# Designs tried in a protein design chat: VH-VL binders against q960a1r229to459. Part 11

Target 1, 231 residues: q960a1r229to459
Amino acid sequence: LKGDRIELLLPKNIDQFKKFKKDRTVISSGLITRFVSTRNPKEFSQKWISTKYVKEFNEITVNKDSVVVGAALNIQKMADTLTSSLSINIGKEIDSFIQKFSSPQIANFATWTGAIISGAKSSLSVSDLLILFNVLDAKLTLLNNSGELTQVAIEEFAEKKLFATHTIVNAIFSRSLTGFLFCLKLGETSEQDSTNFNFAALVGNQVSRIFVGLGGQPKRLTSLEVHIDAL
Below, E stands for the ipSAE of ESMFold2; O stands for the ipSAE of OpenDDE; V2 stands for 0.75 times the mean of E and O plus 0.25 times the DockQ between their complexes.

## First folded at step 1 (VH-VL)

Design x9 (framework fv_axatilimab)
Fold by ESMFold2-Fast, scan of step 1:
Structure x9 (fold): chain C 231 residues (1-231), chain A 120 residues (1-120), chain B 107 residues (1-107)
Amino acid sequence: as target 1 above (231 residues)
Amino acid sequence: EVTLKESGPALVKPTQTLTLTCTFSGFSLSTSGVGVGWIRQPPGKALEWLANIYWDDDKYYNPSLKNRLTISKDTSKNQVVLTMTNMDPVDTATYYCARLEYWSGYFDYWGQGTMVTVSS
Amino acid sequence: DIQMTQSPSSLSASVGDRVTITCLASQGISNYLAWYQQKPGKAPKLLIYAASTLQSGVPSRFSGSGSGTDYTLTISSLQPEDFATYYCQQYYSYPYTFGGGTKVEIK
């Protein structure tokens, strides 16, 4: 960077991160966030913070009922974690789907949080990672401007535009999800093409989750879920 | 602590049916994502997967054994039973039962194994 | 069926040596691969799953790598207790299949 002095902060844990977040609104761009005063929205900070080295943002925890993936991890590490910790049928489809929308160079470098935030912000383009999180019933742990941690469903995160006011700490996936996962991506075309859409369905023995992406947030096909669950 | 132990006959005559029981502790087959599988190893040879059973009673069999295998569970007794019909001397092997972690395909805890010899 | 080919079938090594064992799948298995250690007269013990994830309690000298069809188990500095037979296993699709094993012997 040229011009004004910018201080890059490299917190090592969540408590250090919270210290710098006090009384500041976060503006996030992947691993680098910029803070502004919450007391005066017009006042901008020249302090930037990296989430890359925050311990809690780099953790992977596999519990009996859930798998937790830290916010600073790249797409490939997230994919590897999910494929090794969820059922084989679900894992195989996750691996296959990710290969269709992310090259190895991108998947090994870009964070999954950056991809999720970009998808949630868009009103025109489809997001393959966002629809995958929707069909898997992902929850996000979020840190607000007061230093409080909350958990929300991925659908709520996108619908309420929580990316504008919260920092993503991790994603939580249920390990009790069973059944067959099917994902589809059509229209490897420009961002405004009318044929650009995606689809994801998880068909289980008792409940199904079905989503379609036509631009912006994926839409849940609840009527189709009821029909399939009756079979 | 997770433990598994195989039990069954040490000697089986050709054409007879083999029945092996796996008794385990430290986990339950009522837990979502958990399974138990059977693997065998002929003397001096490689491991061969036979069958899996999961918490929801879903079953998988090695197709090379042409429907000779039946796997079942008794969740209340912490037992899994493998039955193999029409035994032949080539089926002589150590038979292991092992736990499948969280619907995974890898085996994290193994029984000690039980040697089954097929001979007249 | 997916065929798993291990090489070498046996090797001789000294304490402190770096040992590498290779496992080749007849088709891509997307890192659905586990490694086991088996000592004479004993049951196999899980070392690594998902190609590169160490099972809890396994020493850090063991590591797994690879992708697609080609996978490697590495022991960075061989210890006396590491003399054993090692097996890879794919769990990408049924039937699950094991490699033929690699026997690590004292030189």
Scores: ipSAE 0.000, ipTM 0.439, lowest interface PAE 18.0, mean pLDDT 81

## First folded at step 4 (VH-VL; framework fv_ramucirumab)

Design a1 (at its last look DockQ between E and O 0.01; V2 from the best seeds 0.00; counts 0 for: pae E 17.7 > 2, placed apart)
Fold by ESMFold2, look of step 4:
Order: sequence, then structure tokens, then C-alpha cells
Structure a1 (fold): chain C 231 residues (1-231), chain A 122 residues (1-122), chain B 107 residues (1-107)
Amino acid sequence: as target 1 above (231 residues)
Amino acid sequence: EVQLVQSGGGLVKPGGSLRLSCAASGFTFSSYAMNWVRQAPGKGLEWVSSISSSSSYIYYADSVKGRFTISRDNAKNSLYLQMNSLRAEDTAVYYCARGPYYEDYYYGMDVWGQGTMVTVSS
Amino acid sequence: DIQMTQSPSSVSASIGDRVTITCRASQSISSYLGWYQQKPGKAPKLLIYAASSLQSGVPSRFSGSGSGTYFTLTISSLQAEDFAVYFCQQSYSTPWTFGGGTKVDIK
């Protein structure tokens, strides 16, 4: 009847989440049913805690200079929020880019945080959301094991592998971004589906941001940025 | 119990208007995308329109753009379809359908209303 | 627009038979595919979401497989209640399109 105990905690707010998070593997809200229904029962011997029902992780805050997107929101809700909160040029491109998601990226995630963590963990995959977050200079609010909140750039999150020791609470985007966003996704439908290229550039901003995805973390093209900024 | 209760169908002449309603109960309506799907007599299913949980995104099939308007009232747990300039080819059973949670379209439309017949005939 | 080509259009089968229905997308839709069952005069019922995940309350004789452009729904041992029309539907990109349907009839 009860061979292996499965313990999944579903906190309703961040105070409950902080109180009970220690010793638990955090499960993204979009994966709970899939994880439980498709995994070997022996793999469920660990304690888990979900972000799905945490009020603060499902919130959106739009300020004059920033927009904050909670960690439990799905990709489309994040895209909707950014489209309505950022400049028209940037928002339209985000909307278009999300509609053209790569098959490998879409097949393995349900929330924007799941996609970001999956991309940050991989040395081989090309992540569409990770390059988008890099080009938009996204900041993440993280919860450490001591219950303290810290904020880091998306680059630091991936470089220092903070997904192993921290929980994402939200993402923060500047509403002062200007100029034009260009995003490109290649290789989705060919026999080269396992080899994807992507590209993202924000030009005409104070500081241009240009990234290329060739596998693993997006690479920033700093020399090109300096050249374009000089124009 | 999770339920979608539909109303508002009927017979209308070409060029006329109808408003379809779908009342939700037993779940947190404001956390779900909502859809309208229609089925002409003896035919297959055709997606008509979708609205995101916050109404930030609204989508229409090409065949209804400019004539139909989807809306929702999260305070009243209700979904609506305003149908204007109706044509004979709009004759169908119209279903409202829940899904997915916060527009995670990976999960499909898991709860359906029982359907409302709309007949457009002179 | 993504076209969903469903085959066969109809299947005649006996109780206990294994039935397989195929759905092909005109471009990759990853695993954004649902399978629906519809009986005469009734609303569709979700059977499978995410190409292969069984919806709660659906008998285990139903299973789905596939990713990308090619998908199957399998009924491992057909029961009397399974005679219906089955539709696939992609939810990868708007407009969200359905296949043409497969009618499963008694032989």
C-alpha cells in the first residue's frame, strides 16, 4: 500500500514556502502532474515543494521603470506581460519569437522558470528563453537556503549554477529599454533538430546587447556591440 | 464539481447577431484560458476563439475575425462570444472549453460545456 | 497555419481489437498535441494531452505517443464504449487546428 512515501508540499504564500523549503526539491508549477504520472515510483522517495500555488510567485508587478514576473507563471503569461509592459517594438518581437519556439525547448518545459533552469543546466542545448533573458538584461530574484532574497543578472545565475542552491522568485525587466529587438531561431524543422542556432540583438538602446546561441550559454558579441554603439 | 453551463443560442437570420454565454463553477476561473470551438452539423471540430486568463491575449480563427468578439468577466466567472454579421456557414453547435491553466497550452482543453446550437437561416 | 492530417478517416473494429489512429502535423509541434473522443450529440472529451499523458479518469487502455510531426493514439483492447469519433488537435501555434477525425465503428 505505502512502499515509497511521496511528500509534496503545496504552500499558498511565500512565508509558507520559505518556512518549509529547506530539505525539499523545488518543483516548477507546470510539471507537477507530468512528474507524478510518468516517473518511476522509486524516484519519488524525496521530499518536494511546489511553487504552483504560492501567491507571490504568481504575481505580476508593473512599476514605472520595471516589470516583475513571478516564477510560477507560464511562458505565455510572461510574454503577455512583457508585451504590454515594454515598448511596442520590443513587445511585438517577444510575441513573435515566443510563437516560434524551438521544438527541443518546448518539449521539455512548462513554465518560464523551468525553461530558464533547463537552459542554464545544459552544455549542449540552445535555449530560446535564456537568450531572450540575456538580450533583455533580465535580473532574477533568488531565495537562498537561509531564506534571504538576492538579485542577480541572468548571466550570473547561469555561470555560477545558482539553480543548484537557490530558488527563483521572480524576474525583473527594465521598462527603460529602447530601440529594436531582433530574434532569430534556426534549425527547428530540419534533420538538424538537435543542432539549433539562435540570435538576439537589442540595438538603438543606450548599450546594445547582442547574443548568439550555439549550444550551452548564449555568447555575448561585445565587440559588435561596441561597433554598433559607436554609430 | 467543475462545470461549464452554456446559454444564448438560437435561430437568427443572416446578418443578425447573437451573444453566447458560458458560466463556470467549481474551479478558479481567472487562472484558466478559455476557448470557443464549433462543430457544423455532420462535420468536424473547428477552433473559433481563445482568451487568456487575464484577457491580455485574444485569438480568432480567420473565418470569424472582425465579426466575433470573445470576452470574459472573471468577477462573474463568465465567458462570452458576441457574434455579429452572422452567415449561413456559422451554423454549428458552439462549445465553450476550459484550458489550459495560465495558458500552458501543453495541457489541452479538459472541461467542456454541453454545447449551444446556433442556426443561421433565412 | 499548421495542418493536422488524421488517418484513417474511419476504422471498423471488434471489441477486443487493438486500434491505432495516426495524426501528422505539417510542421513540428513538439508535444503540443491533444487527443479527444466525441460521441454523438455529446461534447468532446480530452483523453491525452502533451502527446502521451493520460488525462485523469481516462482508462489505461488509451495511450498516445509521438513528437514533432507524427503522433499516434492507441486503444489496446477496444470496448463497447469506445465506438466514437476521435480528433487530434495541436496547441503549438494559433490557429489551434484539429485533425479531420477518425470514426471507430463496430465491425
Scores: ipSAE 0.000, ipTM 0.426, lowest interface PAE 17.7, mean pLDDT 80
Fold by OpenDDE, look of step 4:
Structure a1 (fold): chain C 231 residues (1-231), chain A 122 residues (1-122), chain B 107 residues (1-107)
Amino acid sequence: as target 1 above (231 residues)
Amino acid sequence: EVQLVQSGGGLVKPGGSLRLSCAASGFTFSSYAMNWVRQAPGKGLEWVSSISSSSSYIYYADSVKGRFTISRDNAKNSLYLQMNSLRAEDTAVYYCARGPYYEDYYYGMDVWGQGTMVTVSS
Amino acid sequence: DIQMTQSPSSVSASIGDRVTITCRASQSISSYLGWYQQKPGKAPKLLIYAASSLQSGVPSRFSGSGSGTYFTLTISSLQAEDFAVYFCQQSYSTPWTFGGGTKVDIK
């Protein structure tokens, strides 16, 4: 799609995406009518590339030991996939947690990738999805500018701010997680799919995973994990 | 070591022209947007121009539009600023500054050249 | 264009003092705000990016906060090497614009 001030590429596969992503803003929306941004200069056209129709970004793969969720999928689809693919004591809490989303943003229509990136950028609030990904020890498949795919932990993604240089292709969740998942969020923010406070704990797993968000990035509570695992 | 080394500049009469150069080293130049920022003597910083990694996006401050031309040669790891029709108010120290990886200026301008003085005077 | 209003224009402080500089944007710039330090005869140095992220190598006594239209740079305990001019800059949209600067000098 090409307009007076907007050029949008809609690649259909990752190879096309790799070819054209340079010097283009990556977006998840393929709807040109939504491309109103205060960041757009008046004198120059904006060049965008969408993940909306990229095959690899829209796939769900359920393996024996893992679940892979494409980056272009919405939050609800991601959550539903995890709910159905992970153990009952984990999946049910994910479902419950996601259903409690009350952000002004229509969470069900937004991509989970958007939420993750927004959360990773934020220093004031914590994305509920970000903490969820952390507690589940999610991995991200990233595409760099050279076209190389790499896998990183969600913690590393946020810490190193890889959103600035990489494109998320998918998320990988382990299906071997056991135990119980507990999620809590308090203090909804007005502008983001995030909260001022959130908490997530996976207990009864090989190693407990406990994270808290008090603004900014989730913090792992390793001391508490050790304590809990000793009980 | 990541660095930007500038050259060019000097004294020129009003209406004259100068060309500034900025040589990059220590990083993949072709992956970064680049900027020119100037500072008049005793004054604040003023953004002049920016160019994306592959020159797909070029921006100018209104004060220099039509007179200045930003360009880059990624093969030479070099950034340029062609300044034409120079005016007294263009007198300033000009800095080249590395912008973001491609176009997201989330990280600001993290690497700066040493600056080049441009003096426009009759 | 986005206007950046920086205050104060100057501040006199002593070593060990807490110094706070503010920057206001004429419109929301989310977190696309950087803080720079400039010493006489030197190029600006990036201190803070993304409103609150400390640039590598910058002392922890520097911190940034804010989002939207209101931002602050704080030096928790001023050191001798911190006397300089500080600038905020929005990187939200072109033209990139800087605040007017704040000179931190010795009391």
Scores: ipSAE 0.000, ipTM 0.511, lowest interface PAE 13.6, mean pLDDT 88
ESMFold2 (binder alone), look of step 4: mean pLDDT 94; pTM 0.954

Design a2 (at its last look DockQ between E and O 0.01; V2 from the best seeds 0.00; counts 0 for: pae E 16.0 > 2, placed apart)
Fold by OpenDDE, look of step 4:
Structure a2 (fold): chain C 231 residues (1-231), chain A 122 residues (1-122), chain B 107 residues (1-107)
Amino acid sequence: as target 1 above (231 residues)
Amino acid sequence: EVQLVQSGGGLVKPGGSLRLSCAASGFTFSDYAMNWVRQAPGKGLEWVSSISSSSSYIYYADSVKGRFTISRDNAKNSLYLQMNSLRAEDTAVYYCARGPSYEDYYYGMDVWGQGTMVTVSS
Amino acid sequence: DIQMTQSPSSVSASIGDRVTITCRASQSISSYLGWYQQKPGKAPKLLIYAASSLQSGVPSRFSGSGSGTYFTLTISSLQAEDFAVYFCQQSYSTPWTFGGGTKVDIK
């Protein structure tokens, strides 16, 4: 789409995306919607590329041992997929955790990728999704500027701040996780998926994973994990 | 038009106070982190402070911590910098600048105000 | 704090010249680097973000490269409007810090 408001490319597949990404800012569908509603569009000179119609970014794949969620999907679709594909004791809590969002618009319109990237910037937000991804030991498929795909752990993505040079293509969740998931969030706002405080703990038949968010990146509570696993 | 318009500033004695304002228009202000950056005359740029979209997270440079307070009113599309206990070394042009939004890939500041001169002198 | 060392402090060049500015970080900042252009009496303008991503609306003659501790801004063919001061900035961790600047002036 080209007009007075915004120049937006809408690639249909990852190959087109790779080709068009150069010199353009990647945006989500939510951002596109907001730009379209701008009153003074003629003064906006940004060039954008959207993941909205990229096939590979919109796919959901449920495998025997994993669930793959495309980067262009909204938070609710991502959550619904996980809820239905992971064990009941994990999925139920994910559903509950996501349903507690104070803004339905965030869950329904914003991509989970946006939330992850925002949270991973580790500067001015505490993403509920980021802590969820951490506790679930999620993996991300990333596309770099050279057009190469790599897979990294969510911790590595955040730690190395790979959002600076990479585009998230999808997230991969293990269906082999066992135990119980407990999530808590406090101080949620309608502006973002972030809260002032969040907590996530996966405990059970496998090694425990426990994270807390008080600002910035979630912190793993390894000492607590060890303690709990010893009980 | 996406823009930031600044006001406030001026001449103040050491130990005095000033309040800077930055009015945003042309974008959803509440979606963006905001920043203050200053530049002493003939010198380089110095980051001063940042505030998240919901004001939940705030950061300051050590040089201004305890003296300056960044705040925002999303209903008014406004960013503020309350400067107390001003010192001569605080003399600079102060810029408000838009940081990354919730959904974009920006790591820098892509929209800047026109700047406001703050002079601290006896 | 992360120190950003920018070089050179100044460079004289002619229209059409290739200009390269470097920025070194005291520690690895991955790709958390931006480049800004500032003209006299004006606010800085973002040129490059994430070390190598061109800001929308910026001419393609500008390019950024590097990761970790060493970064470069290149103007492939200097134009009249490119005479200005350029700054690098790390956004890897607070406090965010800028390089000392590079003045590109007319030879």
Scores: ipSAE 0.000, ipTM 0.496, lowest interface PAE 13.6, mean pLDDT 86
Fold by ESMFold2, look of step 4:
Structure a2 (fold): chain C 231 residues (1-231), chain A 122 residues (1-122), chain B 107 residues (1-107)
Amino acid sequence: as target 1 above (231 residues)
Amino acid sequence: EVQLVQSGGGLVKPGGSLRLSCAASGFTFSDYAMNWVRQAPGKGLEWVSSISSSSSYIYYADSVKGRFTISRDNAKNSLYLQMNSLRAEDTAVYYCARGPSYEDYYYGMDVWGQGTMVTVSS
Amino acid sequence: DIQMTQSPSSVSASIGDRVTITCRASQSISSYLGWYQQKPGKAPKLLIYAASSLQSGVPSRFSGSGSGTYFTLTISSLQAEDFAVYFCQQSYSTPWTFGGGTKVDIK
């Protein structure tokens, strides 16, 4: 890492972010990411752009039918927002599940976007946050390299590997969800260790949503959903 | 009907210990985060510590970290503050306060105990 | 840590006056701002939550406004029982910090 220097841009809004993003590695404010080439180390420098101060990435918007959480928020702030914005039955289970999810250090410093991207990339790891997003039918707003915004379901984000070509701007959750949310997490030694198996179910909604995490993207149990909805 | 009732204050010499208690009634205690807030005589309010509904997340002000321990017993609807290695600057009225609730979908400390005086003096 | 700056530190006003108290945050706290009233020898009482929402049982002469870094508490027609110290408090992130307080004295 001889001769390396880091240039970090701190744009204040999405228009500035779009302007500067094309030649830089995007970072969440909780982590610093570097890359280098060893072919000629003395000539290389690292260029980064942060989402930390972009106002649109830090916004929380609570509408009648939806709640929108910006991409730069930490996991704890996202969890608190969802807990206060969704129904009582769903909110208290989210709070309980997040308390088992990670140590306080991780929840207060890791962004939810970092955790989602890590989960979406892995073919082996079981992600607690990714299964929560799936059971809640989360949508992501994405920014492509042309500055265009699109909205995709969380399932599509991982399936199409959109983390490689897009920047997450926010997540959108429906406030019309009803029923009971049930989440289960099993790990090797403690709740802070990596999860070997997880399960999430939203039952009593118009259409039940049931997912299991066995490694990689959570699997939707559509046959079980049909059976439960028929009762 | 919703109520927080405090006990456990008093006069203590520097280096001593006290345990404050806060008993909750009229609401589902286990659904709420809880707080301790203090007020030195003639001064403003200072947040001391917070504890999540399941005790999984605990936070302290820098001035008390390592000396004070917040805890709760959800079966007894009770919140506690164990104060060790007390100093003169810890002299204050200590309040317990009910923290964020998703039942009402808002943040704030909407229920307060009556306050318990702690005096640390030689 | 987020600093909360209240002004004025003290207000002298007559019954029936409109009183406005200001609170500034050192960074954006969105609408995560509460206002508290404290009378001598009593615990604080929540008046306003979420910057502008009136707590149940609080008289309608109290109102709050603001978002981001600048917030106000307004008493539209001061009453004798409104003699107290008023605190703002951010609930955006720990440590949850209070303003220094504003003492409202009846002239």
Scores: ipSAE 0.000, ipTM 0.411, lowest interface PAE 16.0, mean pLDDT 79
ESMFold2 (binder alone), look of step 4: mean pLDDT 93; pTM 0.947

Design a3 (at its last look DockQ between E and O 0.01; V2 from the best seeds 0.00; counts 0 for: pae E 2.8 > 2, placed apart)
Fold by ESMFold2, look of step 9:
Structure a3 (fold): chain C 231 residues (1-231), chain A 120 residues (1-120), chain B 107 residues (1-107)
Amino acid sequence: as target 1 above (231 residues)
Amino acid sequence: EVQLVQSGGGLVKPGGSLRLSCAASGFTFSDYAMNWVRQAPGKGLEWVSSISSSSSYIYYADSVKGRFTISRDNAKNSLYLQMNSLRAEDTAVYYCARGYEDYYYGMDVWGQGTMVTVSS
Amino acid sequence: DIQMTQSPSSVSASIGDRVTITCRASQSISSYLGWYQQKPGKAPKLLIYAASSLQSGVPSRFSGSGSGTYFTLTISSLQAEDFAVYFCQQSYSTPWTFGGGTKVDIK
């Protein structure tokens, strides 16, 4: 036990990552979050593999109708990319929402994947990035242990606990989103009452998307969407 | 051996206070969410309160909000429930229970229960 | 909050019988449903988590099924130690709510 060392592999591309990933705990940007949210023991492994230097996990691709953000990017870089790539009404709100993140230095250091996984693993926390991804209908590209890539909606990633069996490669956002994004977070903490929540709405898109965070996975407010769309 | 050992129950008059304790052993207490669940004599189970592993998120049943305070001391592997302004309706066996941050996995370790009786 | 309606409230059964208990949620809870067994004077014991996953150390005669709003606990062949009260509990959103319980008595 004393003097034992953690083995850390630093692959430089996805082919190397696939080759050495098996039975290793994936980490990003050196940030480590410890809590028991699943029964998967790989979170306790002393053999780690980093996403930090994987080329494909650090890529940004801006296409006509989509923007793709690699898994190893920090929160601020993701936010800057979305702000410049999406419509002005959506981008301005994203920028404003992320600037309220607890620390600008954390936003420039922590990966967006770390924040997403932390939020997806908890029934109690109120995650700002998770609700943002839900309201923007984000898709995740996932890598399984067989080296296969799949794409899922952010809702499915959390609902099916895919963080336990898959590695996030990138996130994909539609540039065809229209309308107005509104994001709100409210923090109130006491020993007696923890009434934290957040809220995100995209209105004026063809189908409105409205979510509330009351602890755990953001809840879609389908009834409210129907009323708003009926205007 | 994973276990939760409770203490602090008893008889108290309405309006009084009690503090319940729950001592954890055999697991890394700071990695788990913790809960209080109560059961009135001859009745079903009622969730009372939950606290996240770092105490950052705390939730209460409406019936106890403003009167009960959940807390934990991760250095002492201990969970507490401070119960103020007690009412006859609070008479129950109180259980502490270990949960996961993802409550998908249930409350898998329970204390033995502590009786709280609120009567004149 | 999410109401959990459990039925039946009581069942009288013999050793070897198949027993089915149902639990309905007032809204979808996905698979965030646990089943607990409680014997008189004892703490509840987790049997099933995630609607259908068997807790370690629980006999395979217990099984759970369902998702969304309708869930069942089945005891395939009742044993002497299975006479107890059974509770469902949703963990999808706070407040975590329990069903009213089902007492399984010896006939």
Scores: ipSAE 0.420, ipTM 0.747, lowest interface PAE 2.8, mean pLDDT 85
Fold by OpenDDE, look of step 9:
Structure a3 (fold): chain C 231 residues (1-231), chain A 120 residues (1-120), chain B 107 residues (1-107)
Amino acid sequence: as target 1 above (231 residues)
Amino acid sequence: EVQLVQSGGGLVKPGGSLRLSCAASGFTFSDYAMNWVRQAPGKGLEWVSSISSSSSYIYYADSVKGRFTISRDNAKNSLYLQMNSLRAEDTAVYYCARGYEDYYYGMDVWGQGTMVTVSS
Amino acid sequence: DIQMTQSPSSVSASIGDRVTITCRASQSISSYLGWYQQKPGKAPKLLIYAASSLQSGVPSRFSGSGSGTYFTLTISSLQAEDFAVYFCQQSYSTPWTFGGGTKVDIK
C-alpha cells in the first residue's frame, strides 16, 4: 500500500525488517491483519511495516534439541509443529488443546503471536496459548527498537510487558521435555473465544510445571509443583 | 574427536582491530549455536556474543555492541569474532564454545582460548 | 540484567570432603542454570546443565539442584582433581551471565 497518507512496506528478511522498522509501526502478518489508524485518518499519514513476507518470521525450524516457530505463523501451524516435534505424551495434548479452540478460522488465520500479546496485555483475558507457552517453558526471540535481538523466557516477556517495546521474532521450544501434559480450558461457549479459566500441568519432567490462568499472565503454582515432585 | 581450535589474537593498541577464528571438527557444526566468552586476567567469565546455527539470530553483550561482530561459515566449520575499536578492558582470554539453540543445555565444548591484549 | 551471586568465593577442603557451592539469581531463572569447572590455564568445562542434569562424562560425585533463584552444586566426596574454580551461569535471558566463581582449594 502506497499513497499520500498511507505507506506499507513489506520486507523480505529480518535485516530489511530492522531497517524499515525504524520509522514505522509494525503490523502483525496474520491473514487477519487489523490496521491501526489514527483517530483522524484524513489528516494524518501512517507508515506501516508488515511481517507477512519476512522469511525469518515465517520459518519453522526443527533442530535436534529445539523447535523454532516464526512469529508470523498461524496458531494451527504452530500447534501442528509442536504436536509433531515434541514427545507423544506432550504433543497429543497440545493437539487436543488447540482443537478445542473456539474458532477454527481464528486458528488458521490468526498468528500465535497475536494471541500471546493479547493475553499478556489483558488483565481479564485468558489466553490458551500463553499458558501453553508457560507450561512448556518457551523462549522468545525479541527485536527491540534499536534493532538488537534478545532472548527471554515467556514468563519474563509477560511480566515485564516487553510487548510494548519489542517485536517477537520467533518462539523456541525444547524437544527434551518429558512426562505428561495436561491442559484444561473452560469457557462459556465452544464457538466463541470465551475462555474464563485455563490450566496446564507438565508432570513427570525433571521439574513439574503447573500454571493456572485467571486472566492476564498465568500464575505458576510452585507449591503444587514441589508437592507433585515429592510424590 | 569433538573439538574447537582457536587462532588469532595477540597484542594490539587501543582503537585497533583483531579477528579471532574458531575451527570446529568432530561434529556437525551447522547444527549448533556458537558462543564467545572471555575472561580477563584473574577475573571471572563474561559472555560476549552468540550466534544461532543459521546465523539468523545474533546476540551481543552491551560491552561489545557496535564494536564486535560474530559470524560463522558453516561450509568451513568456522566461527569468527571481528573485534574493532578495541579497548584496554577488552584484554582477556577469549573462548569459543559450542551451545544449543534454546541455550538450555549449556556450553559443552570449548576452544583452548586465545589471548587478546590491548595496550598502548 | 540477571545477576548471579556465588557463595562462598573460596573454600578450603580436604580430599573426601563434601563441598557445597551456592548460586543465587537476582530473579527467577527457572532451571536455566549451568555449572562449569575451570582449572588454571584451561578452558571451562561443563559439569551440570538445566540445574540438575549431569553432563556426559562427568563423575557422579557432582550434582546440581535448585530452581528459581537458589541453586547448589555439590561434590559428595572431593577428589584431588576437583580442586578448581567453579562458575554458575544463567541462560534464562540475554545477556547470559556468570557467577563470580568459587575457588575450591586444598586445606
Scores: ipSAE 0.422, ipTM 0.804, lowest interface PAE 1.5, mean pLDDT 89
ESMFold2, look of step 4: ipSAE 0.012; ipTM 0.615
ESMFold2 (binder alone), look of step 4: mean pLDDT 95; pTM 0.960
OpenDDE, look of step 4: ipSAE 0.021; ipTM 0.653
ESMFold2 (binder alone), look of step 9: mean pLDDT 94; pTM 0.959

